# Designs tried in a protein design chat: VHH binders against von Willebrand factor A domain-containing protein 7 (VWA7). Part 6

Target 1, 194 residues: von Willebrand factor A domain-containing protein 7 (VWA7), of Bos taurus (Bovine) (q0v8j4r314to507)
Amino acid sequence: ASSLSFVLDTTGSMGEEINAAKIQARHIVEQRRGTPMEPTQYVLVPFHDPGFGPVFTTSDPDSFWQQLNEMHALGGGDEPEMCLSALELALLHTPPLSDIFVFTDASPKDAFLTNRVESLTQERRCRVTFLVTEDPSRAQGRARREVLSPLRFEPYEAVALASGGEVIFTEDQYIQDVAAIVGDSIADLVTLPL

## First folded at step 15 (VHH; from f5 with R100Q)

Design g2
Fold by ESMFold2 at other seeds, look of step 16:
Order: sequence, then C-alpha cells, then structure tokens
Structure g2 (fold): chain B 194 residues (1-194), chain A 120 residues (1-120)
Amino acid sequence: as target 1 above (194 residues)
Amino acid sequence: QLQLVESGGGLVQPGGSLRLSCAASGFTFSDYAMAWVRQPHGKGLEYIAYISTGGGKTYYSDSVKGRFTISRDNAKNTLYLQMNSLKPEDTAMYYCAKEQTPGWYYFDIKGQGTQVTVSS
C-alpha cells in the first residue's frame, strides 16, 4: 500500500521548490493513474519557521493536487528550518514501504532529532529522498561574519542513508527538472529490498 | 563578553609550517564546536577545518586535508591549527569561528584574524 509523501519547506525562498513538488506530484499521478502502481495514499507536511504541519492525508489524487495548489511560499530565508520535525510527522502518517520526498533550501534547525528520525525510517521501512536547492560548499552566510559548514547537511545525509534514499543537491534553476527525473525513475522502477 | 583572538600567523616559505592559536573567552568553550576559516585577499571565505566539542570528530576541506591538523585544549580555552607543507595558495587571513547553536554547523567569526603569507 504505497504512498506518495511530500515534506515541503514553505519559506519565502522556496517558490521554485514548491512548484517542483507540484510538477513531480502531477507527473507521478498522471503516469500511474489507472495502473497497479497508483499510490493509495498521499501525505503532505509543510514546514516553516516557527513550526511544521499540519499533516494533510488523502486517498484522492485530485484532492492532493488541490492541497498542493494552495501552498505558497511564506516569509523567511535560508535560515535553518524544522525539517526533521516535519519529516517525523510525515513518517508517522505514511504507510510502510513508501517513498517520501523532502524539498528544502536549508539545513535543519532540529538536528537533535536525527537519530530518532533515522530509526523511524527503518521502523516504517520508508525511503527518504531530499531535494536540496543549496550548494553545500557555500561558506558565506547571510551576515558578513557568518560561516556555513558543509557538515550542516549531515543530518539529511544520515537520514537518507538509513532509509536507503539519497540527498540531491541542485540549484534553484534546475530543481524542477531534477524533481521530474527523480519522479520518472521511481515510476519506472519497482524493486524489492533484500 | 565573548571574544576570539587569533595569533601565530606570519611569513613563511613554501613547504614550511606554522601553528595558529585561537584564545577564547566569555563563553563555555567546551560546549561548542569550533572551526577555522580563511579569506584570501579579495576573495570569499573558505571553510577549512572543524572540530567537535570533545575533539572526537574532525573535518577538513579537500584543499587542506592531510596538511593541516585542527586541535583544541578545553582546559586552556584554546583552539589550534597546525599547518604543514604550506603552499602559496594558503596565503590568507585566518579566522577561528564558534558554532552559533550546537548541531547547526553555523559559525561566527569574532576576532580580527591572523595573516598567513606563503612566499619565496
């Protein structure tokens, strides 16, 4: 009973990422409509400062599309966000053996949750793929004397590894193309874990 | 008052060594991860090394891995960078930086830095 689950960073810098999630969802739904691979459940969890959620769950792909169309970027920037909290909430509402896609341009504010989320991905047997629109090697922060470590994305790498997924770093201009490619790959391939 | 004071820079020939120090005060040094960053003249910041609170985890950028060693002495509130096999490309202002919030890997530069110049 597979699910299509999205965890979306809805900060003001995420307009292109939100659109990429909409495009990926539409492609997956249209490609699988009327086939045995059509998702039986759809889950959406937004996150932003200061919070995350609520969870939206439906079995109707058109309702899922409508919910995505109501999403829009909120204020904020590339500050750390509550990504792992939102992902935990998504994992609790996603059926086992499902794919979860996370869209963000920022590292997590709640990295202390990393081990708990790793464990939850394994308990739920869900694969988590992160689409991150950021250059992890960028050292200059927003403030003149602020420095960013590439290690700031280690929590995402750890969760992805534990779940059998991956972290894909890309640029804003490419995120929609990358999301489509990732969506096509999953739609075409069905494999069983060993 | 939170302070970071870098020292130990200077002029050295290619292949030489330097040891940088960063004296910390005004916060509980052992509670925070620390980093070294550098800025070549007229260029952007480069993140080069990291050390965890107890020293059990380190990270180095590819540009310095195998040549530089970060260390800390929590009893003396001091961060170090041992720099070996120095190259002209290592010429830069070097800063130590303190993690803002544990686990975020965002760092603040608080000092004026120490200049390292590698030339014949």
Scores: ipSAE 0.659, ipTM 0.877, lowest interface PAE 0.8, mean pLDDT 84
Fold by ESMFold2, look of step 17:
Structure g2 (fold): chain B 194 residues (1-194), chain A 120 residues (1-120)
Amino acid sequence: as target 1 above (194 residues)
Amino acid sequence: QLQLVESGGGLVQPGGSLRLSCAASGFTFSDYAMAWVRQPHGKGLEYIAYISTGGGKTYYSDSVKGRFTISRDNAKNTLYLQMNSLKPEDTAMYYCAKEQTPGWYYFDIKGQGTQVTVSS
């Protein structure tokens, strides 16, 4: 595949995820410059507590980079996000046989879309990889009497499994390093001739 | 006036059983998933069991799977936890928790809990 497609959580404390997406994009572009595998399509779908979109698509890497550089955290705090809605938009605008990367620190509030998104990943033959900055085993929320279920990330795991991708959990300070490593691994996959 | 009242705790010997209850009022009980969580003295919260609104889906942490059973009676607005084969490690304050928003898997502890002590 020749598309670089990102779904980005832009709410509140997510500056690390935006920066990780920039690092991964730069790595992929530099690795492929002047080769047949240079990305020719770029897709970006932000999601903002509680909204999502619009989808941004371009064939121009400079426009894509400018869009990423202008993106900033919107300052909403920790909340479940409209991640699956944004992912659906990305799937509809991403060429088939492509990889889609999702960057978030929160579980989805639109989990009712899980089965629809699973089906769409298989119909479009896209692999979806989630980079999540949260410990799925953490039970204590921000409030003293708030508790978090380990089930809250099941929708991401279901979508990843259906698509042949994975969910990678990491800490905020490491997401940039993880994004670079994942970008290297996915670049091998997208280098294969179509 | 939302209330959750836990009961049924007590002192039991290892290998014993207890049944915890959580009486709910002030909200439409059947609209919300429910959970049990526990807190050993001086330690953090542990999420141990979940049940969906209709009871069709459940989850258990590895520490209790096979020994504990969560259930609900929506007609009585009551959540239950059947605890079998109790171990000293199960000693904790037990709380029921109400889902904040359906489908988000974020839960609030509303009651004061019920103490379970497993000792010879």
Scores: ipSAE 0.566, ipTM 0.833, lowest interface PAE 1.3, mean pLDDT 83
Fold by ESMFold2, look of step 15:
Structure g2 (fold): chain B 194 residues (1-194), chain A 120 residues (1-120)
Amino acid sequence: as target 1 above (194 residues)
Amino acid sequence: QLQLVESGGGLVQPGGSLRLSCAASGFTFSDYAMAWVRQPHGKGLEYIAYISTGGGKTYYSDSVKGRFTISRDNAKNTLYLQMNSLKPEDTAMYYCAKEQTPGWYYFDIKGQGTQVTVSS
């Protein structure tokens, strides 16, 4: 009884991330077909500034694919988002021993939740992997006198580490290829007993 | 009104040292993480050092790690940057920056900066 769970940043720049999520879902479903690790539940939690959710869950992969196809990028850009709130919601609706994939181009504005989300990943025994389309070393913010620290992604790194997952930084143009590679790697790791 | 006033820059020879200061006013200094950033002439901003509210966590970019030390005195509302083993590549305008929202790691420059020039 495992789940394939997605937490998706739906800002206006996230069209490529939504497509990467579709590719990832198809690869994982086909790779796990007919095995004990075939997902029996699918969870989707969108987020954007200032909101997150609602949770969508289904046992039907076709319904899940349809829900993903109906996702549309909303306005906004690379500003901080409510990612950890959405991830917490996903964790509460995801069965234990499941993989959760987070697709975003932004750091969190709700980093105060970091410790709570870390604990929840361990209690639920869920692995969280972040696919982030942003250069963590970018220092120039939107305003001329605004500066961005590479530490802004530390909350994602802490959650990933606590859960046994990872944070992967890539560029928009490569995220579909990266999602396919991550899907292959995660599927290989998940099929081995812990 | 928030103010950050940088000082301590100047002309030094390669291998020399400088200590920069940043005087803060108009906000509760001890509630905010602080950073040092620099801008070489004609180039973009470079994030170089960070210090948490109590000073318990620091971070340095690879370009300054081992040579620069960030510190703060919350009783005096002052941020410091000790710069040792200075190189010509360290020539830049230096700014202190205040965290916008606790935990975001987004920072604001409020002052005019202080020029550091490392030249033979």
Scores: ipSAE 0.659, ipTM 0.871, lowest interface PAE 0.7, mean pLDDT 84
Fold by ESMFold2 at other seeds, look of step 17:
Structure g2 (fold): chain B 194 residues (1-194), chain A 120 residues (1-120)
Amino acid sequence: as target 1 above (194 residues)
Amino acid sequence: QLQLVESGGGLVQPGGSLRLSCAASGFTFSDYAMAWVRQPHGKGLEYIAYISTGGGKTYYSDSVKGRFTISRDNAKNTLYLQMNSLKPEDTAMYYCAKEQTPGWYYFDIKGQGTQVTVSS
């Protein structure tokens, strides 16, 4: 009784990333259809500034694929985004002992939720993996005199660590390959002792 | 009016030391995290050091860790960067930067910077 759960950043800046995430999510669904590894539940939570949600849940992989295919960049919103709020919502609707994948190009604006989300991942024994299409070492912001710190992604790193997952930084051109590698390695997990 | 004024740069020999200062005005200095950033001539910005509002948390890039020390004096509204064991690669314009929104780690450069030149 496990879930395949996606938390997807749908901001306007995510155009290429959203398309790559949709393709990879469809690939994961198709890869596991009809196999012993097929999840029993699927969860999708979109987010963007200022909104997040609603939660979409289904037991039907075709319905899940259709919902993912309907995702598109909504535009609007400021960086950072409401990622941790969306992740909290996903955790509340995801069966325990499940994997959650987060796709974003933005750091969180709701970092005050970090400790709460860490605790929830541990109580549910859910593993959270972030795929971030942003170079954390990039110092140049949108404006000429704006500077970005690599510390802006610390909340994601803290949540990933607490959950036994990881934060993977990549580029649009590689996101399909990275997501496939992560998806395959999680599907091969050995049961951990209590 | 919000201002950040960098000073303390200059010409120094390799292995030498400098201390940079950043005088802040026009905002409540103690409410904001601060950073030092540098720009070598013809290159992009490099984020090099961070200090939290009370000074309890610091961060350094690998390029300066162990050689530079960031500090702040909230009573004097001043940010400092102690630079030791300077190398020619440290030659750059140095800027202090103010956090835009607490906890987001996005920073603004408001001053003209101070030039540091390390050469024989």
Scores: ipSAE 0.649, ipTM 0.872, lowest interface PAE 0.8, mean pLDDT 83

## First folded at step 16 (VHH; from g2 with K98R I109Y)

Design i6
Fold by ESMFold2, fold request of step 22:
Structure i6 (fold): chain B 194 residues (1-194), chain A 120 residues (1-120)
Amino acid sequence: as target 1 above (194 residues)
Amino acid sequence: QLQLVESGGGLVQPGGSLRLSCAASGFTFSDYAMAWVRQPHGKGLEYIAYISTGGGKTYYSDSVKGRFTISRDNAKNTLYLQMNSLKPEDTAMYYCAREQTPGWYYFDYKGQGTQVTVSS
């Protein structure tokens, strides 16, 4: 059985990312209706510094929509977040052979989990795709004399590679379109011949 | 007191070479990843090179890759940037930066910088 699993950064300006997750979920459900690939489970794990979780799981898409509607973006900016901790929690609650989508605008503060999460994606046979609303080449941090390296996103690249997924960098204004395209690609793969 | 002191800048013609140094004090230099950043006059910061604590991993931005080499001497508490095939676009104030927290890839620069000017 398949799952539609989302790991959502609830920091600051993540309203468009939450909307993108809703649109992607509707698209996948409608395209898979009546097939063996119709999602039978929905998983949601929010994160925001300093916390992550709790995990929410349901077999009912209406309950999933209600949970997403109750979620709101919190204050805060582009600080590193506990993304890999939230992803680990999602992997433990996601059925094998599922796709997991991560929506964030920030690099991880918990990069020490990278190897553990890589291994878990392979054990669970889950594909992890990151949709990141940030320019990895942005050098100016929030504080004066603070510099950000594009290497800050290497943990996401490593996890995506290990899982057979990818990291997609885009802007807030395009995240809904990008999420729809990613959803279409997954739906097309389900219908391809062997 | 933590200090980073950049030196080795100057005026150089296009195609020339220059070697920058960054002397570190007031912290255990070998425990920190280091980076070089630059700021062209009136423009934003550009992240250009990275080196890990032991020197085993390096990274270069596309604008300098193949022309610049970052290195460190942990015994001398010194970071270096060898700049070859210099272009007018390399004209900037250059700063060395120290990683804030291991694994975050957020850096602080503190020195006054060293000016590099590439012109005839």
Scores: ipSAE 0.578, ipTM 0.834, lowest interface PAE 1.2, mean pLDDT 83
Fold by ESMFold2 at other seeds, fold request of step 22:
Structure i6 (fold): chain B 194 residues (1-194), chain A 120 residues (1-120)
Amino acid sequence: as target 1 above (194 residues)
Amino acid sequence: QLQLVESGGGLVQPGGSLRLSCAASGFTFSDYAMAWVRQPHGKGLEYIAYISTGGGKTYYSDSVKGRFTISRDNAKNTLYLQMNSLKPEDTAMYYCAREQTPGWYYFDYKGQGTQVTVSS
């Protein structure tokens, strides 16, 4: 089965990330239209500190687009978020052999879930790709005399690697272009399962 | 209450070595991951090295990897940075920093720092 599954950070100026998810979804759906690989299910899991979810699932692309259009960016910045909890929920509701895309500008506060999520990606045979709108080398934190380590994104890299996906770091202004390129690559290179 | 006191800086020629120390007090040192950061004059902050609570995991930025070694002595509440093959671009104020929340990799630095100057 083919699912289009998104885990979306709704903090900060997430309008660009939501639009990137729509662009990627449109490219994948249009390239697969009329083929056996056309998505038959759509999954959406939002997160915003301190919470995550609920999960939205549908087989109707119009209902999915309505859910995406109703997403609202909340205030706040790039503080750690419950990203791995949202991803776990998405994995539990995504059919096997699917791609899951995570859009965030923040590192996880729930890194203790890393091994659990790695195992779940392998059990479900789902590929997880993270699109992260943050510079991992940024050392200056938001608070005075606060410093950030690039190791803060290691949980995402571990999950992506375990799943056969990747972590892509980009700027806010480029995330829509990057999402389109990732969407085109997946659509153009898809091999039908045996 | 939390105190971090850096020392061991100075003037050194290119290719030379220095060992920085960070004396920690006001918290249980062995419970916290530690880092070294530096700030060149008039430039932004640079994260350079990390060490886990027991010392089992370390990390270095590409700018210092292979030349610097972070270590800790939990019995002495002291963090160290051994700096070898020093270059002029290593000239900076050096600070030690303590992790805020385990696993988040967010750090605080509080001390006055110790100046390292590499010049001929």
Scores: ipSAE 0.569, ipTM 0.831, lowest interface PAE 1.2, mean pLDDT 83
Fold by ESMFold2, look of step 16:
Structure i6 (fold): chain B 194 residues (1-194), chain A 120 residues (1-120)
Amino acid sequence: as target 1 above (194 residues)
Amino acid sequence: QLQLVESGGGLVQPGGSLRLSCAASGFTFSDYAMAWVRQPHGKGLEYIAYISTGGGKTYYSDSVKGRFTISRDNAKNTLYLQMNSLKPEDTAMYYCAREQTPGWYYFDYKGQGTQVTVSS
């Protein structure tokens, strides 16, 4: 049985991004309800600096929507975040042939986990798509005299590639439309090759 | 106290070369990855080159790839940028930057920078 899984950055900097992610998650859940593509399980893993989790799991799409809608930003913390740790936790609770969506505006603090998470996506047969509300080419950091490398997102790109998913960079105002397009595309992937 | 001091900038003709240096002090230079960044007047910062702690991994932006070479001498605590085939678009203030935390690819630049001006 498949799962629809969300890994959601809940730092205070993610206020508008969290709201957009909630809206898109509701769209995906409602679009698939009652269809052959309806997941049998739903998984939610929040993360922020310094923590991640706990895992929320349900078989009821309405309960999943309620839990997601009740998510709130948990305040600041460092940039980057524990994204790969949260994703690892989600993978451990997600059955095979499942889609995992990761919502964040930050690169990972835990990039040393990259190879382990790559292997886990393949063992678990999960497709991981990152929706990142940050311009990867932006060099000016948020702190004075801070510079951001485009290399900072390479861990997400490696995990996405290994899993058959992708990393999508977009602005807050477009994330709902982008996630809808991605959700529709993934829904078309349950087709026999004959 | 952590210090990064850039030097070697100046005025050059298109097609010319310059070698920038960054003298580092106040930290163990060989423990940190280093980068060069630039800022054209009135424009945003551009991340242009990276070198790992031992020099085994490098990265260049598309705008400088093939023309610029980043290097380091850990014995002299010095970072270098060899700039060849310079273009007017390379005119900018150049800064060296040190990685904040290994593996995060976030950098700080602390110095005054060195101005590179490519005429016409």
Scores: ipSAE 0.677, ipTM 0.884, lowest interface PAE 0.7, mean pLDDT 84
Fold by ESMFold2 at other seeds, look of step 17:
Structure i6 (fold): chain B 194 residues (1-194), chain A 120 residues (1-120)
Amino acid sequence: as target 1 above (194 residues)
Amino acid sequence: QLQLVESGGGLVQPGGSLRLSCAASGFTFSDYAMAWVRQPHGKGLEYIAYISTGGGKTYYSDSVKGRFTISRDNAKNTLYLQMNSLKPEDTAMYYCAREQTPGWYYFDYKGQGTQVTVSS
């Protein structure tokens, strides 16, 4: 069995990204319905500071769409966010040989989980792809005299590499198109024999 | 009160060397990762180097890798930046910065900086 699994940053800054994820999920569900690439399970895990979850799972693509459609940006919370905790929860509920897509504009505050999540992706044989709407080279922070390091995204790069996935940095205005391209490309790749 | 005081800047010819220092006070220096950032006049900030609390991990931006070396002396509460093979594009105000929270790679800079000018 395989899954279409989404891990979504629901902070207030993610309004456009959440809408793009809703549109992309509907596109994937409708295009794959009745085909060999149709997932047998769907998983959704939201996260934001300070919380993450609960996990939602279903075998019904329409139920998945409805749950995703009801999701809204919650607001509040500071960068960074509890992304790796949410991803761990998603991995525990995603069947093997599945793709997991992570949507966020923030680096993780729970980077101490990096090795644990890497191991879990290998054990579950899941591929993790991060769609990040932030320029990793941006050094200017939101607060006065705050500097952001490109190292802040290294945990995502490590998890993606361990799982055979990737980290894709893009802008809010392009996230829908990028997600569509990634979804189509992964469908081609997952048809290869193990 | 956290204080970071940069020094060691100046005028230097292309190809030359400088060593910057950052004197830290008002906090336990050895508990914090440190970074160097720079700002060319009228332009945005550039993150250039990082060093962990004990000095065991370092990072350099592509623009300075191989030419600059970050180091720290925890006994003297001092951060250093050795700059070799300086280029005109290295001209900027240089600031040292302290990590806000371990593992987040977010930094604060508080000092006035030290000016480095590379010209022939």
Scores: ipSAE 0.681, ipTM 0.876, lowest interface PAE 0.8, mean pLDDT 84
Fold by ESMFold2 at other seeds, fold request of step 22:
Structure i6 (fold): chain B 194 residues (1-194), chain A 120 residues (1-120)
Amino acid sequence: as target 1 above (194 residues)
Amino acid sequence: QLQLVESGGGLVQPGGSLRLSCAASGFTFSDYAMAWVRQPHGKGLEYIAYISTGGGKTYYSDSVKGRFTISRDNAKNTLYLQMNSLKPEDTAMYYCAREQTPGWYYFDYKGQGTQVTVSS
């Protein structure tokens, strides 16, 4: 039995990412409804500076869709965000052998959690895939004389690698298409004959 | 106040070498990761190299990997960039930068920079 687990950045810049999560969830739920591959649990952890959570867990796909449908971007634009804290919470509430999808446009401010989160993904045997709407090569920051390192996303790369997942960088206007493609690829793998 | 003073730039032929220095003061140098960035005239800022607090981790952009070496001497509060096999494309103003908050990989540069010009 697997879970469909989402970790969603809900800052004011994340409208397209929230919609992408809704689309991906809808595709997965409808493809698997009434089959042996239907997820037995659904987990949602939002995060928004300065906090993260609460965790939402249900066994009912319709309740999960309703919870997602009620989400909308909140104010704020503070980067970085508490992404790894939210992911840790999701991992603690996601059953083993599950896929976790993380949607964000920001690097983490809690990178000190990287090793612990890596260990949790391996202990829980969960695959973590990050969908990031940011150009990692963007060097110019918002403030004068501020520079951004592409290393700011290394914590996500490390967690993805440890878990067997990926980090996918894309743009706001493409995130919904990318999420659909990722969802279809996972569905194809699940339906392959053993 | 935090102070970063770059030096060691100059005019050099293609294939030549230069070593840049960055003298740091006004903060505990050994507590901060450091970076080198450059800005070619009329172009955007480019992040080129990184070194951790103890020097155990380094990173280089693809444009300089294999040719440039970042290093630090924490006893002298100095950051270095050894630049070998210089190309005309390396012509830029070079700045050193200090990490704002540990683990965020956001950096600030303060100095006037040091100009590197690679031409025949």
Scores: ipSAE 0.569, ipTM 0.837, lowest interface PAE 1.1, mean pLDDT 84
Fold by ESMFold2 at other seeds, look of step 18:
Structure i6 (fold): chain B 194 residues (1-194), chain A 120 residues (1-120)
Amino acid sequence: as target 1 above (194 residues)
Amino acid sequence: QLQLVESGGGLVQPGGSLRLSCAASGFTFSDYAMAWVRQPHGKGLEYIAYISTGGGKTYYSDSVKGRFTISRDNAKNTLYLQMNSLKPEDTAMYYCAREQTPGWYYFDYKGQGTQVTVSS
């Protein structure tokens, strides 16, 4: 059976992303209630600079909601973070044939893990979808004379492609709507035979 | 002292060509990925080209793809931008930029830049 698995960037600016994860979870649970596709396990892995984890797993949706409500934004900027490390940890605790959703506004500082995470998504047969609240075309950084490359998100694109998922870029104000749409789309896709 | 010095700009007619150079000193040039960025007058910064440490991977923005070629000579500590089929829209101050941390794709530009002006 499927799991509902979230990898959440918990930096200080990520309140909207945490709320989007709650909305998506509610949509998926309600769409699948009483069906064979109802989530049987819930996985949550937070990350923030400089760390990630711990993993939280439960079979009880109320315990999952409680854990999400206890998530607090931690200090930190929009600089690269340990997203792929957190995703690897989530993959190791997520049952096969599950969807994993990653919410972040930052590119990864651990891009050297890209190939390993790609392989793990395929081995575990998990689909990974990234919801990123950053414009990949933004060129001006925070510091004077700093330039950001659109290539900084290539690791997420590679992992998503390998897993059959996608990377969706949106603004903070739209992430809750986008998460709801993605949740509806994934629910429809999973219930249809190929 | 870490230094990047751009040169090769100037006034050129539409359809013409220019070759920009960036002389690097004060760091091990071959250890860093490099980029070209430009800033048209009164507009924001545009990231236009990238080259990896050994030159094996390149990237170009859609606005310059097929017309510009980034290259590097690690023995001479020099980055190049060959600009062909220039258009008035290419008029800008051009800067070379060095990668801050490998794999992060964050770059710093420190030089004065070199002005490219494409007009009749």
Scores: ipSAE 0.616, ipTM 0.844, lowest interface PAE 1.0, mean pLDDT 84

